VH-VL binders against Rho GTPase-activating protein 7 (ROPGAP7). Designs and how they scored, part 6

Target 1, 201 residues: Rho GTPase-activating protein 7 (ROPGAP7), of Arabidopsis thaliana (Mouse-ear cress) (q8rwq4r167to367)
Amino acid sequence: LALEDIDGSPSFLEKALQFIEKYGTKIEGILRQSADVEEVERRVQEYEQGKTEFTFDEDPHVVGDCIKHVLRELPSSPVSASCCTALLEAYRIESKEARISSLRSAIAETFPEPNRRLLQRILKMMHTISSHSHENRMNPNAVAACMAPLLLRPLLAGECDLEDDFDGGEDNSAQLLAAANAANNAQAIITVLLEDYGSIF

## First folded at step 23 (VH-VL)

Design aa1 (from y1 with light chain Y101R)
Fold by OpenDDE, fold request of step 25:
Parts: structure tokens; C-alpha cells; sequence
Structure aa1 (fold): chain C 201 residues (1-201), chain A 123 residues (1-123), chain B 112 residues (1-112)
């Protein structure tokens, strides 16, 4: 959906992903470092005005932020609440082999095809980046920290029925803790998906 | 002990060139990015340049872009700043600083600074 | 470039009293990962700058607990619960999210 335009050509997002895979792997702090907000806005506008190709001389941080921008602007989360729940349940499995199997099943059985494709495509880029951590200092955990909030929105928003929902009393402290836990879980899930990418996809 | 020592400062005429050095000791130099930061007399701190551990990623402040070149020699545990086309406004104490990485928090910060070397650009 | 501002620029404080310094950024320093990429540095008279706070609220090694950083997005605050004579110097905030890195103008803390 978000990867192809109506005519079947690569979308803005896809082109940006390809750019990062090609030119972002050696960029220190890629996806962690941000570009100037105005530069990102300008680049989005330029694309709309017909500058539809990313050239090698473009700032990788701008292109990276374009990816983030697109993901934020999606009308719905790349990963639905039900899918987030399924991923979380799979992640909680202690056995690595069983966890991998469960994650694979969760992705295959709960994700609509467009969403599955989108997630896999973004994870592919993320995996590519993290595989060059010796150059860019972005290990799977770091990459996951940057991107998990954009992918697993419902989990961070507290929209997932987690059995362990601490009856978050009206206590601000409990809510903060819950939010932190949700963020940590999201990061952890994405980290595992990256570390075991080849076994899951 | 972790230490950074700047050198190469001095008096130079406008339009001149100067090369600063920063010698690192007490840590694995090639694991760290490095910064130059300067401070004009009686003024605040101004970030000048950054170079990654391998030297593959370099960034400059707008005021020095095209005139200054940051480089490093990891074999010699040395950081350099080649300054050209110097201006009066480049007069400052120049600090080198280590960019420490916190893996758990996904952050870099300047945790170790040298004592600085003084550059004076004057006719 | 991200423009950093601070207030006040001069801060006379009585020993033992609390102090507060504000820092603002022209663009949000909050990353999607939930961290604010703001640092505080202290430069004591005749010394090089030293890191106080990173990621908005984390104290650097050796920094006393009387120092605390707070805030999010574009507004940040450094607080000193009880100012001591050794706290005299210029405090700088710096954004570490975007290139180029940019410092605030500094706040000079003095003892009354």
C-alpha cells in the first residue's frame, strides 16, 4: 500500500528506503540523528513537485526523516493493535526456537497482507542498517529504539489488551511506568525481529 | 587516566593558516568520535566540527565550513584541525572533546575535554 | 540550524538557595525513541567545560544529586536544589539531535 503508487511504481517511501539501504549503512547514527525540520519539509515538497528521485548527494538524515515522516502520517498504524498483541504474546515465549516460530506465525496469521509487506520491508531496511553496526554504530537495539514507536503505535498508546495491565490507578507514576514498559516491549519486539530476521522472514 | 591535550595555537594574520592538534591518551582513541569546540574571548561555546571514530563521517559548523578541515590519525592517537582563510572572528580557545557513546541510552555526549589551545587572528 | 536560548543569562544566587536555568530550542529535541537529546555543560572559571546532564535528565558521572535536568520537546530546565560556592560558572545547554550541534548562549551563575 505505502510502498507502491497507483501505477505500481515505487512510492516515496520505497525510494527513501532504497536510498537508506544504499547510502545509509555507513552513516553514523543513521535513524537516530535527525535532520532539520525545514529541510525534511522541503524535501517532501520537492518530491511532490516532481523531484522523485533521491540522488547520492542528498543528506541521509533528511531521507531517513522522510521515512519517519511518512510512517507518522499514515492514517493507521503499520501494525494494528491486534497484531501488536500477537507479537507481544509471541515475544514472551522463553524458548528462542519457540519464540521465533510464534513470531513467524503471528506475522503470517494476524497481519493483513499489505501491513505484513510494509512491516517486512521496513524491517529489511532496519536489518540492513543494523548489520553494519560496526560502521554506523546502530545495532539492532538502537535501530529498534528509533523505529519501534513508529511501527507499533497501538502498543505505545496502551491500546493493546495486555493481561498484565496493571490496574493503572489514577496515579501518574503508574501511568508513566506503564508507558515506559510499553516502549520497552515495543523496542524489545522489534529488536528480536531484527536479530532473528532471517529465521522469521 | 583519560586525557586530551591540544596544541598548535598561536598568533596568525588574517587569511593565514594554522593546524591544531589534539593528543589522546588513556583510552582506545579509535573507538571514539571527536569534536572541536571553540570559545571566543568572553563569549560562549561554539561547536566547530565532528569526526567519527573511523573518520568516515564528518560535520562542520556553518561558520567554518569550507575553511576548516577536521582529520585524525588513529595510529598516533591524534586529532587535527586544519584552519585556513582565518578571520578575526576565529580568535578563540579551541577545545577537543571525546564523544562518548552510551549503548543503553543510544546517546553520544562530550564527556572528556582538553584544556584548550589559544588561536589569535590579528593583523 | 537549531537555535538554542537560555534564561536568565545572569543568575546571582545566595548560597544554599535553589537555582533554575531555562533552555529552549527552536526545534523539538524529542526523538521518536522517547529521549530528549539535550545536554548541560558547566564551565567553571578558568576551566574547560564539563558535562553535567545528558539526554535531558541523566546526571553524568560524578555530578552531585543536587543537579537535575527536566523538560521535553523544546523547553528544558536545569535545577540546583542547594547552590554551593563550587557551582559558580557558566552553564550551557546543547542540542545533540541535529547537525550542526548548537549551544545556548550560557547562563552565568554567581554567588551573591
Amino acid sequence: as target 1 above (201 residues)
Amino acid sequence: EVQLVESGGGLVQPGGSLRLSCSASGFTFDDYGMHWVRQAPGKGLEWVAYISSSGSNIYYGDTVKGRFTISRDNAKNSLFLQMSSLRAEDTAVYYCARDEWEDELYDYYMDVWGQGTTVTVSS
Amino acid sequence: DVVMTQSPLSLPVTPGAPASISCRSSQSLLHDNGYNYLEWYLQKPGQSPKLLIYLGSNRASGVPDRFSGSGSGTDFTLRISRVEAEDVGIYYCMQALRWPRTFGPGTKLEIK
Scores: ipSAE 0.926, ipTM 0.949, lowest interface PAE 0.4, mean pLDDT 94
Fold by ESMFold2, last read:
Structure aa1 (fold): chain C 201 residues (1-201), chain A 123 residues (1-123), chain B 112 residues (1-112)
Amino acid sequence: as target 1 above (201 residues)
Amino acid sequence: EVQLVESGGGLVQPGGSLRLSCSASGFTFDDYGMHWVRQAPGKGLEWVAYISSSGSNIYYGDTVKGRFTISRDNAKNSLFLQMSSLRAEDTAVYYCARDEWEDELYDYYMDVWGQGTTVTVSS
Amino acid sequence: DVVMTQSPLSLPVTPGAPASISCRSSQSLLHDNGYNYLEWYLQKPGQSPKLLIYLGSNRASGVPDRFSGSGSGTDFTLRISRVEAEDVGIYYCMQALRWPRTFGPGTKLEIK
């Protein structure tokens, strides 16, 4: 699984998440600032070759990019296309209380357990960072902007089942607007999950 | 109304030390990160250092790391650059610049610059 | 460190003509959040640098509509649709994604 190695010990991803929760809360722009691409690749290789622990003096921006690297390289999205559709439908509910309840239900009832566990774990790190926004300047919306494209990949790729009319000729302007709306919706969904984390999980 | 004023530049010999100051006015200094940027005569801009609003996050350019120390005194609305082990290559106009964080844009950029103070390293 | 390059380094332009300045970075400036962290600065003769464009294409306050930024990833362009005498100066691109921040070498725009 993404959070555990075969022997049940914490995976690279879980260790990096723990590092960011412990050392990233006071780092301005954590998850927004990027590290050198070659340094991130080197750190991933070092882990694969036996350097299995992060030390306190490692650069949090490198570790943050390691998290993103692992999420980007997962064979399947943390949230599948059908799960993205369920979240989008729940998010569009106008009443705040009904929306939160519907999001909770969608996650509890639609997600396979491994996917739910992974999403909840990543959101826990993000919630911790955004709860320290006065120190790190990463409010829930900013953290969601940085991470939602990696969590809701099918939504951004246009792979979610939406109510569309396919047979109307080629209209690239509608497709471009739908893609832009998908990115905004992904960020908005994750923002709500962060702001109401305790009620949803 | 927002202003940054650098001071402390001058002539110094190689190996010497100098402390630059930047005085801020017209805004809440404590809410902003700050940069030093320099420009050698006839050359382009080179980023030197950054310090976060609280002073807790600090970054240096590779050419100055280990020789320069950025600091701030929020009670005095002041930014400093302590320069040591100065070299001829450090000869430049030194600017301070305010780092604007835009919550809506998730971005840092240098929106306000001082007029600069000149450092000359020569024997 | 991210290496920034610019082309051309010197740009003589007749008044009213368009101008275009290219900037390249050695690493992508496109973040997962969809923004390109590329800025343009103008330093007019005898003045401090001033922010012109941020996030690749957004004009800073007070910047005329004749300035536009475009591009993504590693390749960016600043365009001036009609050059005016007040546009004389040195244009720098800068990446704002990684520490240390790094500037391009500058493009000196002059009136022919």
Scores: ipSAE 0.794, ipTM 0.896, lowest interface PAE 1.1, mean pLDDT 90
Fold by ESMFold2, fold request of step 25:
Structure aa1 (fold): chain C 201 residues (1-201), chain A 123 residues (1-123), chain B 112 residues (1-112)
Amino acid sequence: as target 1 above (201 residues)
Amino acid sequence: EVQLVESGGGLVQPGGSLRLSCSASGFTFDDYGMHWVRQAPGKGLEWVAYISSSGSNIYYGDTVKGRFTISRDNAKNSLFLQMSSLRAEDTAVYYCARDEWEDELYDYYMDVWGQGTTVTVSS
Amino acid sequence: DVVMTQSPLSLPVTPGAPASISCRSSQSLLHDNGYNYLEWYLQKPGQSPKLLIYLGSNRASGVPDRFSGSGSGTDFTLRISRVEAEDVGIYYCMQALRWPRTFGPGTKLEIK
């Protein structure tokens, strides 16, 4: 639903993803560079006022930030708390082949179909960008670092901790360390999903 | 030793043109993006332009957009700044700087600078 | 464009004393990846600028540990724990998140 308007045509998000897949692959630092906040807000307003297509001459950094804007405004995270927990459990498996199989199963078993399609669609754009890393300098780790906090919001909020996970303490230092570990885990999970995209989806 | 050496500065009349060069040595030039940064007499630093390692990504400061063209020749380890429609406010020392991409930190920074070349725009 | 400001613009300091320089940006430099894309450069008298700090708080290679960077979002600080004669010069902050890159106006540090 996030990818389609009422009439079945591509949504703002889907159009922005298509733009980045087509024009963002050669843009150095795409998703790492940010656009002027006011320009992003203006572009969102222009879409709502009838400029419903992105043209080839638009700034890819503005379009990239439009994607992030939409993801931040979603009423729920693309990956729910229970789905984040399932991904974290699968990620902790040491064997690469077993880990990939478990990630695939977690996505198939625990994700509602709309959330799975949204995650897969966003990861497709990210995979396309990271496949051109020699040109744009955005390898899978870099792209995951930029996007994982928007995709796995419950993990960063501490809503996915496993029974034997790191004990996020009661003071500010422990809270900061727990947040850093959550961010590292979110990046690592997304990196694996990108590196093995074809096997997982 | 990693070095950047600017040249091509001089006295030029308003409305005139000038081409600056930056010669690179001691590193693989085509692995790095490059910047021009300028400093007017008695003033602070102003970022001017950037060009990626392949030359495919180019950005300009607002005060020079449309008048300056950054380019590079990787076979000659050379960076260029073609300046046109020059104004008195373009009077400055122009530095070239190497942009280092740190893949572990997802960051760009200007790690090596030249010594600068002086451009004076006056009648 | 991101507007960068610095305070103070002139900083006379007693030899051996600490110094602090403030930098503020008109837009947040905190990226979703958790890094602040703020750099500090030093231009010593008669020299080209040199990188001191990147990502808000990381010292560049060869920079003494008496230099430290802190802050997040829109407010950043460069601190020198004990100023030495070699530290005189002009300190610039620069944002490295958005195009065009923009410098602060500079802070001239002098030993009294």
Scores: ipSAE 0.796, ipTM 0.896, lowest interface PAE 1.0, mean pLDDT 90
Fold by OpenDDE, look of step 23:
Structure aa1 (fold): chain C 201 residues (1-201), chain A 123 residues (1-123), chain B 112 residues (1-112)
Amino acid sequence: as target 1 above (201 residues)
Amino acid sequence: EVQLVESGGGLVQPGGSLRLSCSASGFTFDDYGMHWVRQAPGKGLEWVAYISSSGSNIYYGDTVKGRFTISRDNAKNSLFLQMSSLRAEDTAVYYCARDEWEDELYDYYMDVWGQGTTVTVSS
Amino acid sequence: DVVMTQSPLSLPVTPGAPASISCRSSQSLLHDNGYNYLEWYLQKPGQSPKLLIYLGSNRASGVPDRFSGSGSGTDFTLRISRVEAEDVGIYYCMQALRWPRTFGPGTKLEIK
């Protein structure tokens, strides 16, 4: 599991998530602002070299980017194509109550347990950040915009079989539009998951 | 009318100190982060410092870190830059700028600038 | 720090002709959210800087449509379709993704 090491101890990702929850929630633009690429690389290396604890004096933007780094480097998307499709279908339900119920069901029934745990864990951090939007200027939409591409990779990659797939011909413009739509859908899905986090999880 | 007015510039000797002020009007000051940006004579723009709306987040340029202190008084709609250990290379026009937030695009940009105040560091 | 570069540093232009300014960043300014956090500023002679473009391609309020920003990652371009006399000044790109913020060296646009 991406959240636990082989010995059952918290993973690099889990420790970074905990750090952000503790020290990152009041940081303006957390997850939006990026750290220096070299600093992120250095911090990852330091962890591998035995610096396995995040201290309070560390740059939250570096730790945030470490989270992003780990998510990007996962061999498979945290959310599979089939799961993305299920989420998208649930999201399209007009009734709020029915949508929430459907999202809950989609997550419970479609996600393998490890993936479900991973998604929930990351969303927990994201929800925590967004709950402090008055301080950090990161509302659910903003947080979703930052993280949705890392979570719902198949949706952005166009790997989800959606009936309404604009058969956008070979026209570059159509492809761009499709990509934009996918990104918007991803953000919207994650936004709803954050806004209704307590009802879904 | 949205306006920023810098003051406090002047002539100072190397190693001296100076405090700049920026007075804001025409908008809710405590909703905005603020920047200091400077421009040496005949040179380009250099970002100096940032302070968030609440003052909880502060960032400095490398050239001024440890010597300059950015602060604000929201009750007085004022931004400050305390400069210490001044060097000749700190000679510049100093601008304050408002950090506007674009909610829909999740971006920040400097949309309002003052006219600047001149700091001259010379023996 | 992210190092910003611009080319050319001097740009003499005939009125009515198009102009193009390049900006490069030492690190990518593309965020996972799909936006490039690059801004363009114009400083006219004797004036304070003014925002022209934000997020790489969005015109600020009041900016004429003859100005356009493009690019992604580390390479960006500001284009003026038809240069006017009022466009004279120094153009600066600035990255807004990382702290500290960093400006390019500026491009001086002059009328021939």
Scores: ipSAE 0.910, ipTM 0.944, lowest interface PAE 0.4, mean pLDDT 94

Design aa1 (from y1 with light chain Y101R)
Fold by OpenDDE, look of step 24:
Structure aa1 (fold): chain C 201 residues (1-201), chain A 123 residues (1-123), chain B 112 residues (1-112)
Amino acid sequence: as target 1 above (201 residues)
Amino acid sequence: EVQLVESGGGLVQPGGSLRLSCSASGFTFDDYGMHWVRQAPGKGLEWVAYISSSGSNIYYGDTVKGRFTISRDNAKNSLFLQMSSLRAEDTAVYYCARDEWEDELYDYYMDVWGQGTTVTVSS
Amino acid sequence: DVVMTQSPLSLPVTPGAPASISCRSSQSLLHDNGYNYLEWYLQKPGQSPKLLIYLGSNRASGVPDRFSGSGSGTDFTLRISRVEAEDVGIYYCMQALRWPRTFGPGTKLEIK
């Protein structure tokens, strides 16, 4: 599991998430600002070399990018194509209460337990960050924009059966529009999950 | 009218100190991050420092780290740059700039600039 | 630090002709959110810099439609469809993804 090592101890990802929750909440533009690529690579290597604890003096943007790095390097998306489809269907419900209920059901019924745990854990961090938007200027929409592409990878890749699949012929313009719509939907879904986090989880 | 006015520039010897000020008017100063950017004579723009709206987040360019201090007084709508251990290469026009936030696009950019104040470091 | 480069450094242009300026970054400016955090600034003679383009392709308020920004990742372009006399000045690209912020060296646009 991405959150625990074989011995049951917190993984690199979990430790990074904890660090951001503790020290990232007051950082303006956290998850939006990026660190130097070399610095992120160096920090990942240092962890592999035995520097397994994040100290208070570390750059939050480096640690944030470490989280993103881990998510990108996962062999499979945290949210599968089928799960993305379920979330999208739930999101399209007009009634807020019904939508929340449907999202809750989608997560509970369609997600394998490890994936559900991972999504919830990451969303917890994101929710924590967004709850301090007055300090860090990262509201739920902003946080969602940063992280949705990493979480709902199949949706952005066009692997979800969307009824509105524009039979976009080989027209580059249609493909671009489809990609933009997918990205917007991903962000919107994650935004709702953050705004109604307590009601869904 | 949104306006930024820099002051405090002048002639100073190497190793000396100088304090620049930027006075803001026409907008809610405490809602905006602020930048210092400088331009040496006949040269390009160089980013110097940033301070968030609350002052809790500060960043410096590598050339000024440990020598310059950015600060703000929101009650006075003022931005400051305390410069110490000044060098000849610090000679420049210093601009203050407002960091505008675009909520819908999740971006910041420097949309308002002052006219600049000149700092000359010479023996 | 992210190193920014521009080409050309000098750009003489005939009024009414198009102009193009290239900007490159040593690291990608594309964020996972799909936006490129690149800005273009113009400094006219004897004036302070002014914002032209943000997020790679968005025109700032009051910027004429003859200005356009494009590109992604590490390669960006500012285009002026029809150069006017008022467009004379030095154009700077700046990355806004990482700290410290870094400017390109500038491109001086002049009228032939």
Scores: ipSAE 0.917, ipTM 0.946, lowest interface PAE 0.4, mean pLDDT 94
Fold by OpenDDE, last read:
Order: C-alpha cells, then structure tokens, then sequence
Structure aa1 (fold): chain C 201 residues (1-201), chain A 123 residues (1-123), chain B 112 residues (1-112)
C-alpha cells in the first residue's frame, strides 16, 4: 500500500502529501516548478536513512518532486488501464450531472480499493492546492497538467481502447497526434475530478 | 503602453549600499511577478531575484543571497532591489522584467524589460 | 544550479543564410506535463533583452516565423531560416524549470 507502511504508519508518500497540503498551498508554481535532481535524490536517501519527518523549513519543491518520484517508481500505474477507460467513458458524457454521476460510479465500481484510496488521496492534495490558485497560480487545469501523466499512465501509453482511435497509419505525425490527444484527455479527466471533487468524492 | 523604468543606479564603493527602483505603467502591476536580471560589462545575462505578485514568494541567485533584498509596493507600482555589501563583481546594468503567465500553456516568461540602470562598484 | 551551455559562442553569418544555435542544460528541462521549460532571448546591440521563444518551441508575440525553437530534455536548438541584418545580437537560452533561473553564456550573431 503506497500510503501506509507495513506497520500501518504513514508512508513516505503520505507524509509528503501532508507536507504539501500544509506548506505547499502558498507556493507559487507548486508541482509545476521542479527542484534540483540531486536534492530530490538526497532527500529520498535521507528518508531511507532515518530522516522520516518533513520539517517546515524544507523546500516545498523538493517535497513535491518526492511525490512525483514515488508515483513514477510505482511498479504499476495508480490507475489501471481498465479504470482509465472507465474514466474516459464517463468523461465523454455531455450532461454535467450525468457525467459527475458516471465518474462517481466508475470510481466506486471499477477501482480496486487500494487504487481508489490512492487516487482519492492524491486528488485531495491536488484539490487543496488548486483551491489556493489565487496565491499559488495553480488552477485545476495547471495541477492536472502536472499530475495527470503520473496518475493515468495507461491512457498516455495508448493502452486504453479509445473507440475514436484514429487508426492513423504508422506515420510519426499520426502517433504524435494520438499521444497529444491522450495527454489532453488525461488532463481533462483530472481537471473535472478536481473541479467537481466535492460532488464526486 | 506597457513600460518598465529602472532608476537608482550610480557609483558606490565596495561594501556600500544602493537601492534600485523599477516603476511600472500600462498594466495591472499587482497581477505580475517581477524579476531583476543584471549584465556585467561585456558579459552575459545573470538572473538576480524574483518576487511574486503578492510578495509572498521570493527567490535569489546564489551570488546575491544574504546581500540583496527584493521587494515591491503594489500601491505605487514599484519594484525595488536593496543592495548591501556591494562588491566589484556586482558592477552591471540592472534590468527589471515582468513575469508573464501563459494560462493555456502553464508557463511564465519575461516578456517586458526595462532599459536598465547602471551600477558601478569601484574604489 | 542548472548549468546552461551554448554553442557556438560566436556565429558569423552571411545575410540570407540559415543559422543554428545549440543550448544544453545539465539537467532535463522536460516536465511531466510534456513541456520543456526553455526560453530564448535576443539582445540587440544597445538594447534590452527580448523574449523570442518560450517552452522550447513557442514564438513570442511579434517574433518572425523565420525563428524556430526545437529540442527536448537537455538539448535544444534555435534556428533562423534566413538571417537578416536586424537579427544581429547576442542570443541567450534560459531554463525556467528550477530556481534559480540560469542563462546560457550567450551566442553572438554577426553579419559577415
């Protein structure tokens, strides 16, 4: 479980999420700005060496990048291909109310419990950040752009059966377009989940 | 017309202090982050400092940390750079620049620059 | 800090000929959002710097289409399809992903 260690204590990821919720909301460009790669690596190592608490004086960009690091290093995507497909289908519904209802159902019915919990927990942090966009300039779209690729990996990888998959031929241009569309869809899905967070969760 | 005008440059001795000002006009100043960038004679550009629109987020270049202070007065449409413990290597033209946000692309860039003010640190 | 490098440092060009400037970063400038946070600036003689390219490949307002930016990760290129006399100046790349912001050393473009 990505949020809890074996002994039931909060994991590195959970502690980092809590830190960002507490100290990241006023940081301009949080999750968009990156820290020095070496600083992030060092902080991960320090945690492994017993520095298991984040203090208020730590660089929020480093901690933010630690979150991203953990998500990248997960052996499987936080959201599976089947779950991505369900989210995409729900997102394509035109009626806002029906879309929200469908997204809620998709999350409740298709997600394994650990994955659902992980997604909800990360989205909670993201929603908290985006709610302070007047201070940090990270609106739901911006936050979604930063995190969607880490959450919906199968969608970006083209592993989801998109009915409208333009069988664009082996042309590099078609592949690039498909990749761009997938990225846009991922961002859009996450954006809606953030904008309607209270209605969905 | 969007305009930035720097002032306050001059000759100062090593160890001295100087305060630069940047006056903004033609746009909503309090909506924008602001930068200081400097250029030593015959050298390249060096980023100096950044301050967010509200002033809550501040960053400095390593060469000026602990010596320079960036601040702003939004009511006066003014940006400031307080320089202390000045060194010969601080000799440069100092530019203020506006940090423009591109909402659709989620990026910031320096789209408007002043003409610069010259600071000379010499014995 | 992210170290930025450029090549060449001096670029004599015949009017009408194409030009290319390389920029490298010591760390990747590619964000998970798919954008490269690299900017190009031009400083003409006796003038303040002006933005040319942002996010690696987007032309700033008023920038002619003869200018183009490309690249990803740590390697970037600014191209001028047909150099004009007005293109004379020093070109700087800058990373905008990490604090502190850092510039390349600059490339001086001159007319032969």
Amino acid sequence: as target 1 above (201 residues)
Amino acid sequence: EVQLVESGGGLVQPGGSLRLSCSASGFTFDDYGMHWVRQAPGKGLEWVAYISSSGSNIYYGDTVKGRFTISRDNAKNSLFLQMSSLRAEDTAVYYCARDEWEDELYDYYMDVWGQGTTVTVSS
Amino acid sequence: DVVMTQSPLSLPVTPGAPASISCRSSQSLLHDNGYNYLEWYLQKPGQSPKLLIYLGSNRASGVPDRFSGSGSGTDFTLRISRVEAEDVGIYYCMQALRWPRTFGPGTKLEIK
Scores: ipSAE 0.926, ipTM 0.949, lowest interface PAE 0.4, mean pLDDT 94
Fold by ESMFold2, last read:
Structure aa1 (fold): chain C 201 residues (1-201), chain A 123 residues (1-123), chain B 112 residues (1-112)
Amino acid sequence: as target 1 above (201 residues)
Amino acid sequence: EVQLVESGGGLVQPGGSLRLSCSASGFTFDDYGMHWVRQAPGKGLEWVAYISSSGSNIYYGDTVKGRFTISRDNAKNSLFLQMSSLRAEDTAVYYCARDEWEDELYDYYMDVWGQGTTVTVSS
Amino acid sequence: DVVMTQSPLSLPVTPGAPASISCRSSQSLLHDNGYNYLEWYLQKPGQSPKLLIYLGSNRASGVPDRFSGSGSGTDFTLRISRVEAEDVGIYYCMQALRWPRTFGPGTKLEIK
């Protein structure tokens, strides 16, 4: 749904993802570099007013921020709270091969199909960018750091706690630690999904 | 050991052109992006332009866009700034600076600077 | 473009006293990755600028620990816990998140 308009044609998000896959691979710092906030807002407005295609000469940093804008505005997280919990449990497995297998199983078995398709689609763009890190400087860790907070919203909101996770909110230091841990976990999970994209999807 | 040396500054008339050079030594020039930064007399620093290590990504400050061209010759360890349609407000000391990309921190910063070359635009 | 401002523009200090310089950005410098892309540079009299602080709070190599950076989003501070005579110069903040890069107007630190 996020990828298609009501008539089945590609949505704004899908078109922006295609643009970044085509024109963003050689752009230094893509997804790390930000665009002017007012330019991003203007571009979103222009789409709503009928400028529904991205042209090759548009600034990839603006288009990248349009993707982030859409992800922030989604009414439901691409990954639900229960799905975040499943990914956390699989990620905590010590053996690398067992961890990858468990992540694959969690995605195949616990994700609703629309959410799995959305996550896979966004990760495909991210994988494409990170596969060109020699030129664009965006390795899997860097791309994951930039995008994971938008994909795993329940984890950052503290809604994906494991039974023995640190419970925050009682102390300023504890709140900062819990937020940092959530961000680190989100990045780490997405990094593994990117590094083993073909095996997981 | 790491060193940047600018040259090519001088007096030029308004509307004129001038080409600045920056010679790099002591590091692998091809691995780094490069900046030009300027400072008008009695004024603060103004970022002018950036070019990526391969030359494929280029950005300009608004005050110079369309008039200045940044370029590099990696075989000669050289960075250039071709200035045209010069104005009095382009009068400044021009610095070149090396861009460091920090993989662990995903950060750009200017870690090595040249000594500067002076451009004066006056009739 | 991101507009950067600094205050004060002139900062006379007594040697040994603490000093603080504020920097404001017209747009947030806090990225989704959790880093603030704000840098501080010092230009001593007759010298080229040198990096002091990156990512808002990280000291560059060789910078004394009496220099510290703090802040997030749009509001940042450079603090010198104990000003030395050799700290005289002009301090600039610069944002490194958006193209074009933009500097603040500078703060001239002087001994009084």
Scores: ipSAE 0.780, ipTM 0.889, lowest interface PAE 1.1, mean pLDDT 90
Fold by ESMFold2, last read:
Structure aa1 (fold): chain C 201 residues (1-201), chain A 123 residues (1-123), chain B 112 residues (1-112)
Amino acid sequence: as target 1 above (201 residues)
Amino acid sequence: EVQLVESGGGLVQPGGSLRLSCSASGFTFDDYGMHWVRQAPGKGLEWVAYISSSGSNIYYGDTVKGRFTISRDNAKNSLFLQMSSLRAEDTAVYYCARDEWEDELYDYYMDVWGQGTTVTVSS
Amino acid sequence: DVVMTQSPLSLPVTPGAPASISCRSSQSLLHDNGYNYLEWYLQKPGQSPKLLIYLGSNRASGVPDRFSGSGSGTDFTLRISRVEAEDVGIYYCMQALRWPRTFGPGTKLEIK
C-alpha cells in the first residue's frame, strides 16, 4: 500500500502529503519550484535509515520533491493504462455535465480500490494547495501541470491513445507532437478533477 | 514607465552595516516579487535574495544568508536589503529586479532591472 | 546549489558571422511540467543586465529574431545568427528552477 506501512501506520508518502497540506499552502510556487536533487536523495535515504518523521522546519520544496520521487518510483503507475483510457474517454465527452458524471463513474466504479484511494489522496493534497492560490500562485491548472505527468504515466507513454495506436510507431516528429498532446490532455483531466473535486469524489 | 531606482550605497568598513533601498514606480508593486542581484568589480552576476509579492516567501544566496535581510513595504512601493557583518567580498554594484510571474507559463523571470547602487567595503 | 558553466568565456566574432554560446547545469532544468527553466541575460557595456531568453527558447519582448535559444535538461545553447555591433557585451545563463538562483560565469562577446 503506497499510503500505509505494514503495521498500518502512515507511509513516507502519506506523511509527506500531510506535511504539504499543513505547511505548503503558503509556499509560493509549491510543486513548480524544485529542490536540489542531492537534498531530495539524502532525505529519502534518511527515511530509509530511520528518520521517519518530517519536522516543521524542513524545506517544503524538498518534501514536495520527495512526493514526486515516490510517485516516480512506484512499481506500477498510480493510474493504470486502462484507468487512464477510461478517464480520457470520459473527459472527451462534449457536455460538461455528462463529462463530470462519466469521470465520477469511471473513478467510483472501474478503478481498483487501492488505485482510487491513492489518486483521491494525492488529489486531496493538490486541491488543498490550489485552494490557496492567492498565496502560493498555484491555481488548479498550475498544480495539474506539475503533477498530472506523474499520475497519468500511461497516457504520456502513449499506452492509452484511442486513435489508431494499435500497430507500430509513428515517426519522431509525430511522436513528439503526440507526447505534447498527451501532456495537455493529462493536465486537462486532472484540472477538471480538481475544479469539480466535490462533485467527483 | 516602469522604473526601479536603487539608493543607499556607499563606503563602509568591514564588519559594518548598510541598508539599500529600491523605489518602484509605473506598476502595481504589490503584484510582483523582487530580487537583489550583485556584481563585484570585474566579475559576473551573483543572485543575492528574493522576496515574494506579499513578503511571506524569502530566499537568500548562500554567501549572504544570515547576514543580509530582504524586506519590502508595499504601501511605499519600496524594497530593502539590510546588510550586516559586511566583508570586502560584498563590494559590488547591487541591482534590484522585478520578478515577473506568468500564470500561463508558471514561470519566474527578472524582466525589469534598476541601474544599481555601489557598495564598497574597505578599511 | 545548481552549478552553471558556460563556454567559451571569451568570444571574438567578426561582424555578420554567427555566434554560439554553450551553457551547462549540474542538475536537469527540465521540470515534470515539460518546461526547461533556463534563462539568458545580456549585459551591454555600462548597462544593467537585460533578459533575452526564458524557458530555454522563448525570446523576451523586443529581442531580435537573430537570437535563439535551444537545448534541454542540462545542455543549452544561445545562438546569434548574424552578430551586429550592438550585440557586444556579456551573456549569462541562469537557472530558474531551484533556490538559490544561480548564474553562469558569463561569456564576453567582442567584435574582432
Scores: ipSAE 0.792, ipTM 0.894, lowest interface PAE 1.1, mean pLDDT 90

